# Designs tried in a protein design chat: VH-VL binders against q9h9l3. Part 292

Target 1, 176 residues: q9h9l3
Amino acid sequence: PRKMVAIDCEMVGTGPKGHVSSLARCSIVNYNGDVLYDEYILPPCHIVDYRTRWSGIRKQHMVNATPFKIARGQILKILTGKIVVGHAIHNDFKALQYFHPKSLTRDTSHIPPLNRKADCPENATMSLKHLTKKLLNRDIQVGKSGHSSVEDAQATMELYKLVEVEWEEHLARNPP
Key: E = the ipSAE of ESMFold2; O = the ipSAE of OpenDDE; V2 = 0.75 times the mean of E and O plus 0.25 times the DockQ between their complexes.

## First folded at step 17 (VH-VL)

Design xc2 (framework fv_nivolumab; at its last look DockQ between E and O 0.86; V2 from the best seeds 0.82)
Fold by OpenDDE, look of step 18:
Structure xc2 (fold): chain C 176 residues (1-176), chain A 122 residues (1-122), chain B 107 residues (1-107)
Amino acid sequence: as target 1 above (176 residues)
Amino acid sequence: QVQLVESGGGVVQPGRSLRLDCKASGFTFSSYGMHWVRQAPGKGLEWVAVIRYDGRYTYYADSVKGRFTISRDNSKNTLFLQMNSLRAEDTAVYYCAKGQYRYDYTGYFDYWGQGTLVTVSS
Amino acid sequence: EIVLTQSPATLSLSPGERATLSCRASQSVDSYLAWYQQKPGQAPRLLIYDASERATGIPARFSGSGSGTDFTLTISSLEPEDFAVYYCQQSYNWPYTFGQGTKVEIK
């Protein structure tokens, strides 16, 4: 059976003026949407901006947060050998300071058949929120409390499943 | 509509144990953190404990730490509070409260049960 | 723990009057402050969260303001059903804590 997981990360701002995006939460779900991993993560550097309205991360979440190095190891263990699905996933991998093989990566922000299904331009970069609403008739990232990486990961997986067969065939004919 | 129904309250002697249950309905229970909040007769509100949606993280008030255990069974939409080594000062109405935010355990309590009375007396 | 102190302890007013309730935190809680209403024999009800956000179904006459350490709940014009005890609660850090409550009673 195909081993596929979806990942979504939340980042906070560190470094000067909080311009460095540091991993603060990571959620991984399996093909069925079951949560395999969901941890708050403590960056190695002082958090300057929690970016709460976007990230949903609060100072309170960092009380028992998993140190980045430990979390990274846990996450990489899960991802190794898997097809990893994400939305704008390069940001997640960047935050993880990790590079997953391109052949095993699926970015729902760059899947033309998915955009087509949503009546969007095939080469446009659409938001996860928009695609989820259009194709799943579900609202995510609602309110001012920030994002839920679990919800976003689940939505990402569900979106990919809509075009999985077509896209996997395409990739087989056109390996990255 | 969201409903929370506590049960298990009663009269117990000091040093005894009691378990409270809270049956949830009207929302995806497994997606929300849950809290216990208690209120001594004629007194104010006291936060007791929280448990994350998946049960992996718990926090307790110092007054109950080491004696009380919060847990949940998401398959049954039920929240639990195991109370051991009960003291007179544990006498209170115990409320089950729903966390406001999905897949979080922080924030506020947007829905409450009717409460169940626990009386600890010799 | 963060201590929340409410004032006044009791507020005696008539229907139609404006009620102003205060909640002071022993340290900054940013905007992570909520207000609850509790009537006798009932469970508390969330009124305001994040200092100024009105919970679902809460009438417009209820409003919250403040940040840091000083917060205010205002009832612009008291209705008969508004006479109750009001609690503030901080969600800034564990343990969560409540104020001791303000009783709004009919004059």
Scores: ipSAE 0.889, ipTM 0.947, lowest interface PAE 0.5, mean pLDDT 96
Fold by ESMFold2-Fast, scan of step 17:
Structure xc2 (fold): chain C 176 residues (1-176), chain A 122 residues (1-122), chain B 107 residues (1-107)
Amino acid sequence: as target 1 above (176 residues)
Amino acid sequence: QVQLVESGGGVVQPGRSLRLDCKASGFTFSSYGMHWVRQAPGKGLEWVAVIRYDGRYTYYADSVKGRFTISRDNSKNTLFLQMNSLRAEDTAVYYCAKGQYRYDYTGYFDYWGQGTLVTVSS
Amino acid sequence: EIVLTQSPATLSLSPGERATLSCRASQSVDSYLAWYQQKPGQAPRLLIYDASERATGIPARFSGSGSGTDFTLTISSLEPEDFAVYYCQQSYNWPYTFGQGTKVEIK
């Protein structure tokens, strides 16, 4: 195993008509899937839309949630200098207002060998749910209660491990 | 098979303390939120407290806030309720209950223990 | 805190009859409402969650409906084992609260 973590964030809607995505939960797991960080995060702006069907966030989670500025600092301290794995991870980094080096970023929504193993077009953007079902035979994000960022981060790490050797070799030959 | 077994109930005088334990088996205890719910003799159900799977988040009913403390030891699959400054109105059967959703402490109670009776009387 | 009011307090029916139980919330709880069954000397048993989803192992004769402030539990045809006390519970906001219960008893 390497100094590698997987991250998944949940966002709620703030701003006019809830169209702005603001961080409301962040989960980070290590290479083996153990939880390193899992906090509810209070956006600095009023929450207009909890987007509960997708985020799994409800008003109850905001009680004693960590303010965004403090949570951001804690999260960045964990991510800095590590290989960070995520699915459509640009959305997570945008919500964190953070730029992680591309050489240390692994996005399971953009790894052609992973799509190939799932019998999907190599250049298609497949959902985490679909890849997890096809490759790990596991159902995630089921029901109407929203997603678990812990479960999503764990699945993302396991998916990456399926192609880690060949993808790291590819990146060594084709540095981003 | 999911099992929750409460213990620690008994008769105690007002103003004293009591600790309840709930031993869990048959599921990954460290992945689920846990709750305490009580029922006074001949009365309905009253939610008491909740704790998230990792112990980081807790919430209490106003009637017990500041007096009761919920905690857990995931290495022992055990949930605790420390009850201080007990009052006659705390007399009830105390149930531990498992949260329904993995890695979330909100929602409903899919499994319950059989309860342990706490009687606060002089 | 959100208050849940159940009605009627007692429902006297015969086996084979349809039972309709109501739960009203003091403010909207969206669809975050569950129903539990409790028999004397036993712990409660989850029947319905998220207003209308049947819990694992619960017979099809039990159904839930409603949203917002007005919810119903229906038992289409009472079996002898269904005579019990029924509680509604909201998970919309802290603190969680239960209704006072509806007792379904044999006529």
Scores: ipSAE 0.841, ipTM 0.922, lowest interface PAE 0.7, mean pLDDT 93
Fold by ESMFold2, look of step 18:
Structure xc2 (fold): chain C 176 residues (1-176), chain A 122 residues (1-122), chain B 107 residues (1-107)
Amino acid sequence: as target 1 above (176 residues)
Amino acid sequence: QVQLVESGGGVVQPGRSLRLDCKASGFTFSSYGMHWVRQAPGKGLEWVAVIRYDGRYTYYADSVKGRFTISRDNSKNTLFLQMNSLRAEDTAVYYCAKGQYRYDYTGYFDYWGQGTLVTVSS
Amino acid sequence: EIVLTQSPATLSLSPGERATLSCRASQSVDSYLAWYQQKPGQAPRLLIYDASERATGIPARFSGSGSGTDFTLTISSLEPEDFAVYYCQQSYNWPYTFGQGTKVEIK
């Protein structure tokens, strides 16, 4: 069977007034939550706003960071041919300047059976923090030190596992 | 609770090598950055080195760069400091210290070991 | 390298008195400043992080303030267990550095 990974990214502000979101960290975990990739990434443009309150990224992380072009190549090599799980994953792919095949993409922010398990409206977009607390009894993104892309990727995989059998069968009968 | 226990200290001659171990328990060792901090007798604290939870990122104080190597074995919950080309000024109590933040090897030291004494003398 | 200078070197006070300890940085460290307590023969203990946040289990009589280059640790009413050496530490930039310490001793 096809291998499955989960991805999460942290972004910093580049461009005018720091409004452009650029990739500064990417974490990829396997089905069991083991870390396959976790690197700090140096954007090709000057960083205007580290957004540390949310991103957890500080200038110290950039000292030995991998340049974006190289990191992107490493990341895409891991993702190729795999089912990729994420939460609001279009944002991660946008930061990577990449579009993964829809048939191999799983977005935990848009899975009706998952919302149903959380006693939420099936078509609502629920935050990763909320779903993780409701369904896994786990707190993530705690405090003001920023998010952990490793922790978030692991939570995303665990959430998908709750509905994996049902959702994979649904997609087999209803190809995207 | 959280415990950090250093070992491997002792008396060595200048120019020799020594390895320190720090055994961790009471927390998920593989999720946190780890540091070494030293204190010369009667003196203040000096930060020595850091290693990220997975070993992928390290940084060293200038005073030890090129001579000391920080490493970890997450399967054994153990942090290491390999100290080569030891000098008299390396004489200190060496503490291992846990980083406060999960998956973020920067920051502060919320738990410390008891320390192990390294004495470098002729 | 960022130098942290603590003052005074020694504070001689009685239980119940207020202690005020200063830490000055050679350049701005924003709010990336911590305070540690160390008693003889023991490892340091984290008191305050991010300039003003109390670490887990630290009594309310300990408070931190400041930003940029000037930081203060205040102990509102000294208890017998508070007589120790106090160090500030910055995590703003590599390498991390400590101040030289302030000894708080019984008068």
Scores: ipSAE 0.736, ipTM 0.885, lowest interface PAE 1.1, mean pLDDT 93
ESMFold2 (binder alone), look of step 18: mean pLDDT 95; pTM 0.959

Design xc20 (framework fv_nivolumab)
Fold by ESMFold2-Fast, scan of step 17:
Structure xc20 (fold): chain C 176 residues (1-176), chain A 122 residues (1-122), chain B 107 residues (1-107)
Amino acid sequence: as target 1 above (176 residues)
Amino acid sequence: QVQLVESGGGVVQPGRSLRLDCKASGFTFSSYGMHWVRQAPGKGLEWVAVIRYDGRYTYYADSVKGRFTISRDNSKNTLFLQMNSLRAEDTAVYYCAKATYRYDYTGYFDYWGQGTLVTVSS
Amino acid sequence: EIVLTQSPATLSLSPGERATLSCRASQSVDSYLAWYQQKPGQAPRLLIYDASERATGIPARFSGSGSGTDFTLTISSLEPEDFAVYYCQQSYNWPYTFGQGTKVEIK
C-alpha cells in the first residue's frame, strides 16, 4: 500500500483587507507522528494580517522563511503519490494551489465513523480541537498563542488511525 | 519538574573561546525552542540567541553575531553556546531559557536555568 | 532595535501597598510584552505575557495592562516576597529586548 502522511498548514491574510489566505507555515508528519517537513513560508504578497491567534505566525517567523514557490515544490514532492491525511484539507490544498487525487485524500472533518466515535452527528463538520479532546483526551490549540501546525498534523494522523481499517475498507468498496 | 542546568562558565582571556552547555530535564526538550540570555554584573538582562526545537532556525543579537553559535543535541537534551573572539563586554551570567510555546521558538521564557558566570579579563 | 524604558528606576514601598510599574516602548509592540521578576542571586521568573495574561502559578495580585507603546505592571498589595527587580521584555521583533529594570524595595 501507499505511504501515508498528515499535513497541516497555517495561513496569513494578504490582499485587500487581508481577506486572501496565503500559506505561511506547513508541517508534514509521517504515520508515527515524526516531523518530515516544517518550514515557515514567505507569501509573494505583503502580509496584511498575521492572524496570530489562529495561525501562530509572527513577524519574526518570516525572517529566513522559504519563498512560496520553493516551499511549494518541496511540499508537493513529499505529497505526490502518498495518502495525505488532513482536517478540512481542502483549505490546505487551496493555499498550496495544488490538486491531490480524491482517492489518496483523507479528510478527518468528513469521516462519518470518526464523528460517530465522538458521539457527534455523522454529517456535521467538527473542529479538530473537539475531536482530539473527545477521542484522544488531549487539548490542542490552547490559549491565544495560535495553533501549532505540527501538533495539529500529529493529532490528525492519530485521529485517522482510530478509523483507518474501517474507512479504508469502506473506500475500497465505495471508491470516490 | 522542569530543570535547566548551565555549565562551562569560567575565566577566559580576551580573544579566546568558551563553550556553554545547558542540560534540560522534566519536559520534552525536542519540542521547544531555546534561548540564551545574559546579565552583566549589576546590570539588566540582554537577549543573546535563539534556536528552534529542530535546530533549523536561529537568530542572534547584533553584539554577538558572527562570534557566537547556538546549537542543540536533542538526543542528549542539551543546548550549546559556542563563544568565540570573547571581549571584556561579554562578561556576564549566561542563562539558558525555554521558549513558552511548543514547536515555536518566538515569544517568552517560562523557565530559566540558574546561570553560569563567564568572566573575560586580561 | 526596540528600546524599552522602565520607570521609576526604584520604587520604595511598604508591604500591603499597591505598586505600579511602567514600561514604555520606542515603537509599537502591539501586545507582545512580558514582565519578569528577579530576586538577588536568582534567575528571572515569568509573571505576565501578552501584556495581560498571567503565567502559570502567578498570584492574582499581579496584573498587566497596556498595548502599543505604554504598559503597566500592577501589584495590588505587596507581599514580603514581592520585593525584587522587575523587567519588561518585548517579543514583537528581533532582536528581543528588555527594559533596564525597576527595583521594588522595602521602605
Scores: ipSAE 0.826, ipTM 0.916, lowest interface PAE 0.7, mean pLDDT 93

Design xc21 (framework fv_nivolumab)
Fold by ESMFold2-Fast, scan of step 17:
Structure xc21 (fold): chain C 176 residues (1-176), chain A 122 residues (1-122), chain B 107 residues (1-107)
Amino acid sequence: as target 1 above (176 residues)
Amino acid sequence: QVQLVESGGGVVQPGRSLRLDCKASGFTFSSYGMHWVRQAPGKGLEWVAVIRYDGRYTYYADSVKGRFTISRDNSKNTLFLQMNSLRAEDTAVYYCAKSTYRYDYTGYFDYWGQGTLVTVSS
Amino acid sequence: EIVLTQSPATLSLSPGERATLSCRASQSVDSYLAWYQQKPGQAPRLLIYDASERATGIPARFSGSGSGTDFTLTISSLEPEDFAVYYCQQSYNWPYTFGQGTKVEIK
């Protein structure tokens, strides 16, 4: 595997009225899109809202799911020291209760050259679905059954690869 | 074309074991969940078991839990059902079926095999 | 366990007529319901999923509707190949369950 991975997490609603976002699935793929990790994760708090239309998580997935503390440890071992690619990745890191160095983080929702290739305003936050359709001619997050975090992580890595050379040069000249 | 072909059915005595195989072709087997569904003679459909695309998650109907084991070999595009401690009530045509959603094992069954008959009799 | 009850048990109609099949769940399944067609000696075929979405290759005469506990499969104008047994199935919770079937037969 390369020193670069892509991550996508699915969150469910916990806490009062389901307003807290808690980790319920995490998928990590390598540079070539091969799955390194894909587990359903049991939140420590009662799930109030599965948010299935977006998360793809149903109560069936919680059977034999990995407890949050154990999953977090497994995930962090994979991420530590690697360049981690994601889309709106701060949400994933927040759900993981994890800090990843900004210098090793790549967020495809905040890469101006990527938006430019998609004929979108450089400083707009575009959805993963829109960028994937426009730049890869691929439909993801189709239907009402929720998203596939594996599919989303794979798409995110492919999107980053379109601007990797240009963006890595930019970061070298403008360190975060 | 998508094809699922079951094999391994036959007549067995109560208390014995039997293994069913399901060979898949025409789709990326390693990306989809797989199910076993059975149908007793003259009766309706009964869901039996499921396995996720990577083999890491399984679930069983209560009637078979502890007796049946679902497994897969992605390198061979093959799904298995190991049936132990067979009972007369297990007599049925057994279908393997593909889950509808990629990288998910829940949902519906968009492709089915032809079925293989298992008869448990003494 | 969620019980699905189909009605009628048998529907006797002529080609060209409209068929309306009912499936009722013992508790809400939201929209996580599918319809299958089965002909003698054959495996079931997926017609409708998520209550109202038509599966690939399924003719427009087949439509599904409903949510919660009450669901309907409609065949707007019966063709000769449509005379078969129809099953509903819920994917809302484990274990997955099927209705007992509705047989659509030629009058």
Scores: ipSAE 0.789, ipTM 0.897, lowest interface PAE 0.8, mean pLDDT 92

Design xc22 (framework fv_nivolumab)
Fold by ESMFold2-Fast, scan of step 17:
Structure xc22 (fold): chain C 176 residues (1-176), chain A 122 residues (1-122), chain B 107 residues (1-107)
Amino acid sequence: as target 1 above (176 residues)
Amino acid sequence: QVQLVESGGGVVQPGRSLRLDCKASGFTFSSYGMHWVRQAPGKGLEWVAVIRYDGRYTYYADSVKGRFTISRDNSKNTLFLQMNSLRAEDTAVYYCAKGVYRYDYTGYFDYWGQGTLVTVSS
Amino acid sequence: EIVLTQSPATLSLSPGERATLSCRASQSVDSYLAWYQQKPGQAPRLLIYDASERATGIPARFSGSGSGTDFTLTISSLEPEDFAVYYCQQSYNWPYTFGQGTKVEIK
């Protein structure tokens, strides 16, 4: 049995007109929701748009932030060889410039049994906020101050645990 | 009920040190950033220092940088301010204050302690 | 550092009157501004955050508005308990700063 973690990243806008998404925070929690990693990350490119309404990142978070190269190394050491749970996790891996094996990746935005449990169409992409409210009766990503990647990672792990047995059996029968 | 109780204030001579404690109850202390804010007698508010929920990130006002150290012990629900090389201009009521945002140390202060008076005089 | 200037320094009003308090920032703080009330011998109390959001338990007579550099706190009809000092605070950048305060006193 392989260890499992959940990850959520926050991105800021870099590049022309802030259209490039660059990693600015990464939170990783264990199976029980305890924080294993939570660092602000300094992008290698100039931040054009903090996207604070969504990211929760402000200029003050960049003080003493970990440079991208160093943070990436720390994060990859935690993820390597583990089952990694996330929501729309391809965005997180893209920001990390990282490939995680599909066999060890669990994306709560693409788990049909989870949508079924929430009375949503199996092939629809539901937001983390919607699934968390429907299945855990908890509000996350409230207000205009931005998201908490710790709260999002914790919610993501809790959502996965609702379908873990069913989904692991499905993956054993239908390997990616 | 959220409660913050401060202790450690008193009269101290210039150049000496004091440690302030702030005991928290009624909320998950380990999930919130904590701040120290001070107020000189008859004057306005001055922000002093902040510490993130896990102790990993701190920031200080320039007036105290290098002299004051903020720290926390999440197992004891306690916030600390170690004040070294005290000056007359450090004379103030010191408030501990809870940050509003869970798992973030930026923003505003929704709960405050009663304040503890620090008087730096000869 | 970002300087917040409050005006007027003192408002002398009677219960039932409308109070309008201003806070001006030396540079844009977007909407990252809060208002606090402080009574003699007491800690400050959060009234408004993010320029216009009322804190939990704060009466509807308190409202905040503004963005960028110009912000206003309005008390629609003063109650006896509202006579106090009011401070604005920005959370846009370190170090966090407060205005010098506006005292609302009984005429």
Scores: ipSAE 0.810, ipTM 0.912, lowest interface PAE 0.8, mean pLDDT 93

Design xc23 (framework fv_nivolumab)
Fold by ESMFold2-Fast, scan of step 17:
Structure xc23 (fold): chain C 176 residues (1-176), chain A 122 residues (1-122), chain B 107 residues (1-107)
Amino acid sequence: as target 1 above (176 residues)
Amino acid sequence: QVQLVESGGGVVQPGRSLRLDCKASGFTFSSYGMHWVRQAPGKGLEWVAVIRYDGRYTYYADSVKGRFTISRDNSKNTLFLQMNSLRAEDTAVYYCAKGIYRYDYTGYFDYWGQGTLVTVSS
Amino acid sequence: EIVLTQSPATLSLSPGERATLSCRASQSVDSYLAWYQQKPGQAPRLLIYDASERATGIPARFSGSGSGTDFTLTISSLEPEDFAVYYCQQSYNWPYTFGQGTKVEIK
């Protein structure tokens, strides 16, 4: 059935001065935007900075959170063999300590036709918020309570669907 | 036009059980965390329990932990509170409250129901 | 649990006067503090969240300030409909807790 999913992760600050980004939430949605996975994840290191304005993560979320090693296994089982869509997805894969095949990865921050459709320079890396407003006429990441990884994953999938046919044809002709 | 309507309150003897329902309308119920907050006659507000939009995470006040169970049915836009082993000190108006943040169960309560009175008396 | 203490217990004022309500937390709640208004026989109404953000539809005369352990709700000029009980609430840690309330009444 479904061969494509979209992912978005939230990171908190660990390590010296909270400068290390550690996974604290992961949301995965299917092609239609239905939630397949949405768990809070407990980093193996002490959380120094929740970065709540961006992550939306608070101390309350860590209660009953899934330990990193277990969550990583669950997430990789969902991603393996599928086309994975994300925005600046290298950050999510880095937090997961995972390398997904380039041929099955779709990064909406690096799709020239998508930028062109939004009247943006095709080689620029535009924010998810900007592309979503321009192309879907929807405001995401509103306010100071932090981002919703579910909302971000849903928006990312919808953005990819706007250029899916054209971009898949391009990749078939020009394999990564 | 957001509405929350509680039902199921009444008079019940100590040690018995009671279930409260809260019917939601006017917003996408399946996207928001939901809470129960109670208020004893003539007293202040006491937070009781929370459930995340998908039912995966819950938390309870110590006074009700092990006795009360919060649950939801997103297909029916309905929140539940199953109250077991009721005590006189559980006597209160019980309010259903909507969490303010989409896809999150932490934070504040932007809409409340009218409340339903539960009286635990012998 | 985090205890919130409100003062004064009762504030007796006339319409047009400024009301200043205090909420003190037993430990820091950063800025995760809200204010609610409750009228007799009614459910509470959210006024302010995240210490200073006004909720949708709330008049500009209501403002919140503070951080850490010391918070204030200010009503710049009381209207007749503002005479009610006000509660603060913290969302910093489980369990969530409310203050005992401040009653704003007509002199």
Scores: ipSAE 0.820, ipTM 0.915, lowest interface PAE 0.8, mean pLDDT 93

Design xc24 (framework fv_nivolumab)
Fold by ESMFold2-Fast, scan of step 17:
Structure xc24 (fold): chain C 176 residues (1-176), chain A 122 residues (1-122), chain B 107 residues (1-107)
Amino acid sequence: as target 1 above (176 residues)
Amino acid sequence: QVQLVESGGGVVQPGRSLRLDCKASGFTFSSYGMHWVRQAPGKGLEWVAVIRYDGRYTYYADSVKGRFTISRDNSKNTLFLQMNSLRAEDTAVYYCAKGHYRYDYTGYFDYWGQGTLVTVSS
Amino acid sequence: EIVLTQSPATLSLSPGERATLSCRASQSVDSYLAWYQQKPGQAPRLLIYDASERATGIPARFSGSGSGTDFTLTISSLEPEDFAVYYCQQSYNWPYTFGQGTKVEIK
């Protein structure tokens, strides 16, 4: 009966040639898909590349955005002690400069039964967009306006729910 | 199917206040940013204000900052514009407009109400 | 603030003719530009967004092109219902701004 949330973060490019990924938005939803947190986050460094086609972040979003240090504290307060679901979630944790216990982490890009349900090789790392279309019959990340981290977090939670019973039993027998 | 209905317009004296309401139907109101756009008689369009789907972020045109307040009640599918310290230059048809991108308040206006006229005169 | 300048101010054409409307931005807006149609006494209607994407329900005769500072709306063959005022709008930065409008009228 441990509480479960799903997270999705958007990153912008900072540093030389915009090659450093810095947190610019974080969305967290509960088990039912209700939004618990959704803030634009101001990186401490100058934004060189908004990466808008992927991040969905534009200059307008930075107005009244929460500074990184404050946002990080708010986010960590929500994540601590919960099962956290994400897709390629190590990228989100890296952007947050945070280590979440592996025993409480669920990565939908690395769950063999989920790939099996989508008729994909069990060891392949499939995109969130592909798994969502195949298993939920829903299009996300459409067009050139960038991703919605809320929609991505919601899709990620729904995908995990498809294999939750099977995967939790597997993890209980084979602790990480 | 998508409908936005403005109300609350009328004639008011300079320095007074007025509140505009916009009732939404035919879409999930709580998932979209909402805007107010105005048009003075015989003039073009002027963007006024925006509010994100959850009410967390707002932004205003310089001409109305400090005088107008945008707000929303997602339980009633209603958008509001509280207009204080009204000036003759605020005379315009005020349109309620729906943001195009779900869970975002930036971008374009895919549906508009029919507008409500606000006249600021003595 | 980003200023959008539309040209011509008025375009007088006959049904069946091609209409080409221009919108120029005072600084780059990348591809974050939309086109709206407005008829007398009515609210504006979204035609094109992200410079070239046609909005839902908009006929194929409407097309948008351009990037940076120069944008074009083309109506390949004017129908009677297309005679209206057209506005461009940028969503690149706050505050959002509109062009002054181009009136397409019957010759």
Scores: ipSAE 0.773, ipTM 0.907, lowest interface PAE 1.1, mean pLDDT 93

